# VH-VL binders against a2bn08, part 10

Target 1, 238 residues: a2bn08
Amino acid sequence: MAEARLQRLLRVYVLDTSALTDTRLRSLLGSGSLDEAVRRFAELIASVRIAYGVEVYMPPTVYEEARRFLLSNGVTVQSFEALAAWITIKPPTRHEIRIPASIVRDYVEEVRARLARGLRVAEEHVRRAFEAGGLYAAETASREARREKLGAIIRGLRERYREATRHGMLDSVEDLDAVLLALEVRGVLVSNDEGVRRFAEALGVISIDPPKFISVLQGLLRHSKTGGVAREEAHSTS

## First folded at step 20 (VH-VL)

Design y21
Fold by OpenDDE, fold request of step 21:
Structure y21 (fold): chain C 238 residues (1-238), chain A 120 residues (1-120), chain B 111 residues (1-111)
Amino acid sequence: as target 1 above (238 residues)
Amino acid sequence: EVQLLESGGGLVQPGGSLRLSCAASGFTFDDYAMSWVRQAPGKGLEWVSSIKGSGGFKYYADSVKGRFTISRDNSKNTLYLQMNSLRAEDTAVYYCARHEGVYDYYFDYWGQGTLVTVSS
Amino acid sequence: NFMLTQPHSVSESPGKTVTISCTRSSKDIADDYVQWYQQRPGSSPTTVIYEDNQRPSGVPDRFSGSIDSSSNSASLTISGLKTEDEADYYCQSYDYSDLWVFGGGTKLTVL
C-alpha cells in the first residue's frame, strides 16, 4: 500500500494558479514569452502523460482564474487550450472531504491575527494621513502637492494592508480547491505559495514548487531516452 | 504551574542528527502554539521553528529550513525538533517556548534549555 | 526582511532610569507588537513586556514599554534601577516574511 501510494504520488499532480504564473517557469522552459512558456509547458505535460501516465489535475475554479490571468497577460487562446487539453479539470468533492477541527481552529486563529494586523496598519495610515494633512493644510501647500501626498499614503496603505492580511495565507477558494483536490486524488500539490503549501501540509498533502515540478517532469523524460538507447544496444549485440 | 522541560541535547558531529524533546505540563498543550528558540554561546536569541496547536501548521527560520523538522505529540504533551545535517553554527542552547497572546505574537513561558554542541 | 537593532550595552547606577532602544530596519515598528525579554546570567529568558507596553504578572511597574513611530523604534524603560535588573534584554517582533525576529540583545550593567 505504501509503495503503491508512492508510485501514485509521483504520477498525480494538482496545479494551483501560481503553478502557471511562476516567473521562474519561463527560464526553466527556455521561453522568451509567457505564451511560449505555456506552449512548452503543454508539450512537457503531454510528453510525460504519454510516456509515463502522469496525470495533471486542476479544479474548475483554478482553471478559470488561470485562464483569465494568462489571457490577460498575452497568452493566446490557442496556447492556453493546448495546455488545458492535457489537464484534467475536476472539482473536489467538498462535501465528502473531512478537515480536522483542530486545523480549522488554527486557521481561524490565523485569520483573526491577520485581521488584527490589517486593522493596525489601517489605524497607522489614518494617523499618518491626519498628521500629513495638518502639515499640508498650511496655506502654502499646493493642491497638487496635497493630492500627491494623499496618493502616496493610499498606495502605502494598500501595499501594507495586503502584506499584513494576505501574504503567506490561504486566502482564496481557488487555492483551497486545489488543496482539497490534491487530498482527494492523493496527488502532489504544485504551488509557489507558502501559505497554500502550509495548509496542504497540515492536511497531509505533499507539495512542491513549480520549478521542482518542471524539474521532475524533465527528469522523467531524460531517463526514458537513456533507457531506450540501452535496450537498442542490447538487442543489436545479441 | 506551567512547566517546560527540554531534553535530547548533546554532542554530535557535523552532518549528524539529533532529536530534541520538550515535555510540557500545567496547561492544555494542544491549545497553544509552541516554538524552539536557540542561543549560541555568548550570542543572542534566534527563533528556529514554530508549530501550532494542531501540529499541522509549521514554520521555520531560513537558517534551518530543509534540515530541521518540528513536530508535536499532543497525547504526550511533548514538542519535538528533529535536527538533521547539523552544522557547527547550530551549536546552541535550545529553548522550547509557549506562544501567548491573541495572535501568538510572543513567548510567555520558556524552558531551561538543552545544549546542542556540533563539533568534529 | 527586517532586523531589530539594539545597543550592545548600557550601564547606569542604582536608582536611576535606563532606556533600551530597539529599531526596526524595515517596515513600520507599529505594524506588529514588540515584546521584551529579560535574561539573567545562567538563566532562561523571561517576558517583561508584551504587546508593546503590557506587563506580565510579577513584573514590577518599574518596567515599561513604548513605541516611537517617528524613529521606527521601541523602547524598554527601567526606572529605579536595581542590582537584580542586571541582565541581557531582547526585543522581539513579528513579520510575515521573517516571522519571529529577535533583536541582538542589550547587556545592562548596574553600576
Scores: ipSAE 0.720, ipTM 0.870, lowest interface PAE 0.7, mean pLDDT 91
Fold by OpenDDE, look of step 20:
Structure y21 (fold): chain C 238 residues (1-238), chain A 120 residues (1-120), chain B 111 residues (1-111)
Amino acid sequence: as target 1 above (238 residues)
Amino acid sequence: EVQLLESGGGLVQPGGSLRLSCAASGFTFDDYAMSWVRQAPGKGLEWVSSIKGSGGFKYYADSVKGRFTISRDNSKNTLYLQMNSLRAEDTAVYYCARHEGVYDYYFDYWGQGTLVTVSS
Amino acid sequence: NFMLTQPHSVSESPGKTVTISCTRSSKDIADDYVQWYQQRPGSSPTTVIYEDNQRPSGVPDRFSGSIDSSSNSASLTISGLKTEDEADYYCQSYDYSDLWVFGGGTKLTVL
């Protein structure tokens, strides 16, 4: 049972959105464009599926998000479909999956802490706005200058608030679906999001980052070529 | 009274492994996140790792990711730090510290620390 | 990523007031709470200030914390300095990327 589980862990992968949007993918796959990277990635997945029976899964929610992202970033429909052809789209069976209450509790605590941090950021920016308003209330400040300053404060607030409340945390249903699917299929989650990986780990799901995933797949193919040459040499001597 | 008592420190060679323990008392252990913070000789404080009350959510400093594993046994009120692939720069007094329990902003209680020396 | 910078050392006579600064390298110091820890020679750290200006039970009111957004710094002020206040002091804050970050520490010598 342990060996079978290990074998399965090496053969089944679940991708989250970050697995397909990782900026390092181009370099890892030796491509000059995202479109080319996607095509190469499709070929890689196809090769390992055929050679080793590797299965790659994606929840529908992740699929749609990835599709939207890739197509909006210059990936052709053809290239995307080529990739999708080798990925199994499967929703997690949410109503059957159990999450320990202790993990839920920890997550709630994390959410609460993040919300508090967000509030702190907001309070600080209100203070900044108030102080700035006093300085710019002088009859000499142009309406334009005031608008610009306020705009800068609001932009800062949005950025810092988002960072405080969402960064490094499981913050989307798409990512949750990826974790749940990985749990269900007893696969390895591929993600570059630390928050997602943390949650996965809490549930006993193994995760790797996209570079490691690519390395693993490439490694598999390298080993198959060496085994085939050894077999051909053995048959030619016999 | 809250008490934290570290143990398991010692001398280890580079590449070696060591497991630290922290025995906690005087509070409901599983309600609090716990951390390890270290201090190299003559240097400042450095956060190493944290773990939430349930033991599921773990956090690591970049300097120790992939090498150290934090865990806890709530039935024993004990915090652990498994340290693998130890390096000379890991030499430090390691402190067990309790988080505030609400937002985890800071450490409110500290142990006495245990010394880890990594040397050939 | 951010760093918290402290002076290496400060010194003052008993009965006087001393201030230790902690400057954040990026973002606003006021975005996250700042804490201060005291570490006497040969001892473990103890919390003396939390959430910018709050004192734990048992910490004298001679200790106070403040935030200065204009200089992007926090300050620990110790009034009525006593010999027992001689210690290393560390500021600490939180960041979503770096999580728990400590300053480099300041050695306070009571003359």
Scores: ipSAE 0.716, ipTM 0.875, lowest interface PAE 0.8, mean pLDDT 91
Fold by ESMFold2, fold request of step 21:
Structure y21 (fold): chain C 238 residues (1-238), chain A 120 residues (1-120), chain B 111 residues (1-111)
Amino acid sequence: as target 1 above (238 residues)
Amino acid sequence: EVQLLESGGGLVQPGGSLRLSCAASGFTFDDYAMSWVRQAPGKGLEWVSSIKGSGGFKYYADSVKGRFTISRDNSKNTLYLQMNSLRAEDTAVYYCARHEGVYDYYFDYWGQGTLVTVSS
Amino acid sequence: NFMLTQPHSVSESPGKTVTISCTRSSKDIADDYVQWYQQRPGSSPTTVIYEDNQRPSGVPDRFSGSIDSSSNSASLTISGLKTEDEADYYCQSYDYSDLWVFGGGTKLTVL
């Protein structure tokens, strides 16, 4: 089982959106622009596919999200399509995928805990608003100063509430689809989101971050350049 | 009555490995998240690692991430901590602790502790 | 990462009241629940306060917890101090980024 899993670690990958949008990728690919980084990423994926049969998957939901982001940020249609040509776009078969009930139970407990923390944040900010109202009433303060203080409290509430309830949690259908696809194809999930990776690993899916992914692929090609060839008939370089 | 009994501590060289166990009884083990909390001699408490009831969701302090692996066997009511690449600063009494229910943010029962000494 | 800072030691006479503080370094202490644990010499910790100010069954009502948002601190107050209260006391809180964080501990001496 260890050897079979190692074979998958070198062969099958599933990307979430962060695998294409991670800000470190431009530097890791030696690129001055996002468009150049996408082209080099496409070349890297193509090269490992040809040399080792490495398969890279992406759900349609992730594909659409990534396409919209990249095209809006200066990536040409040609560069994006060059990348997409080497990625297998496949929806997870959601109706057939099974998740252990105990994992779902743990996830529900986490949601409940986050809701409780969010309520506590809301209660504290109500207290701050009440105290601020007394302060401004008891002192000489302009009407505009009072309105600005209230606005600051509301912005703080929104920020802290979001952090208490949503940050570090699997909370998007795109990321869920990436996890489910990785489970289905027995691939390695590529993501920089710790909440997404933790959920994947709870289901037995191995995950790596995007810099590690690039490093692994580049390492495979360095082996190929020093004596490695086709995946199953390749000579090993020690 | 809830009971937690740690074992597996001992003397180990730097770079070595050790596996701690915590035998649980008196409650439905797989309903509860569990933690390891350590205390260096003469020092305070430090959270090490946690695991949810299913055994699937795992959490690690930065100081041990990549070196320690938490796990549980719900059929044996046992919590484990696999400790690899041990360092002198890992020397501590290691406590097994049970999380209270729904909120998972505090510990309601603690074991006796087991001593791990990492020394040349 | 946030830190919880406690005084290293406090002391008071039997029958009096002592307060142990726990100050949070970042974000508002009122946003996340605070717990307090007692550890007598040679013993395992036990919970004396959870969720800021709640007592587990069997903990006497002379133990109380409170939150002060203005100083960004939590406090454990022990009234009617007894010699058996001599112990180390730790505060603890949790958030989603640092997870479970303990204070440095306070040694309570009952003179």
Scores: ipSAE 0.469, ipTM 0.773, lowest interface PAE 2.6, mean pLDDT 87
Fold by ESMFold2, last read:
Structure y21 (fold): chain C 238 residues (1-238), chain A 120 residues (1-120), chain B 111 residues (1-111)
Amino acid sequence: as target 1 above (238 residues)
Amino acid sequence: EVQLLESGGGLVQPGGSLRLSCAASGFTFDDYAMSWVRQAPGKGLEWVSSIKGSGGFKYYADSVKGRFTISRDNSKNTLYLQMNSLRAEDTAVYYCARHEGVYDYYFDYWGQGTLVTVSS
Amino acid sequence: NFMLTQPHSVSESPGKTVTISCTRSSKDIADDYVQWYQQRPGSSPTTVIYEDNQRPSGVPDRFSGSIDSSSNSASLTISGLKTEDEADYYCQSYDYSDLWVFGGGTKLTVL
């Protein structure tokens, strides 16, 4: 039972969107463009699947998010489709997955704490705007200067509010789907988002970041090539 | 009365490992997030790690990430810190601290601390 | 990470008032709650101020906290100083980017 679980953890991976969009992937794959990096990533995944039966999964929600991002950033449809051919697209079976109530309780408490901090940020920025309005009365500052100051305060509010409420937290259904799928298939989650990884680990899902994922796969192929040059040629695929 | 009692400190060589414990009493342990905070001799306080009531959500300072593991056993009302790959810089008194309610921004109760010395 | 900077030491006579500052290096200090802890020699820390200016039960009202956005700092003010107030004082703040951050501490001497 322990042996089978360990072997599956070495063979089964679930990608979130960050696993395809992490900017470090170009350098790790030795590529001059994102399109080339995607093609090399496809080759890497294909090679480990053929040599070791490594399975790579992705929920449909993550797949569509990643596709949109990559195509908008210069990846050709052909390169993306070559990658996608080696990824199993599967929705998590959400209505059958069980999550401990204590984990949900902790998450609700975190959300409440973050909402309270967000309110504090909003209140402090309202005070800041009120003070600025008193110092920049219409008679002492141009209308353009007042409008620019208000815009700066609003941008600051938005940035600080996001930090107070959403930074480092699982806050999207796409990320949840990746975590749930990894739980369901007993796979390793690949993500660079600390909030997503923390939630996964709270559910007992092992997680690694994309650079580590690439390193693991490359290490498997180095062992395969050292011990079986003929196998590598016989098992080459796109 | 809320009580927190740390134990497991001692002398360890660099690269070694040590496990700290904190026994909790006087409150419903699994309702509260808990932390480890350390203080090097003659120095200030430094947050090390935190864990939410369920034991599932864990947080680490960058200086210890990958080397330390926080955990809790709610059936024993005990908080743990597994410290691996210890360095001289980890020498400190380690405090167990409780977070107030659902708001995680401060620590309301502290233990007496346990000394960890990392020396070659 | 942001830092919280405190003076290393302050001193004042019994009966007088002292203020200990805590300056934040980045982002507005007013956007995140500040706590203050007292640590007497050989003892564990105890909370004297939470959420900028709130006192836990049992903390005398001569302890107060405030925020100054213009200097990006928090202050702990202790009026009617007593010799029992001699301690190290730490400010602390939290956000979800940098988590729990403590100031370097201020040694208060009551002469």
Scores: ipSAE 0.478, ipTM 0.778, lowest interface PAE 2.6, mean pLDDT 87

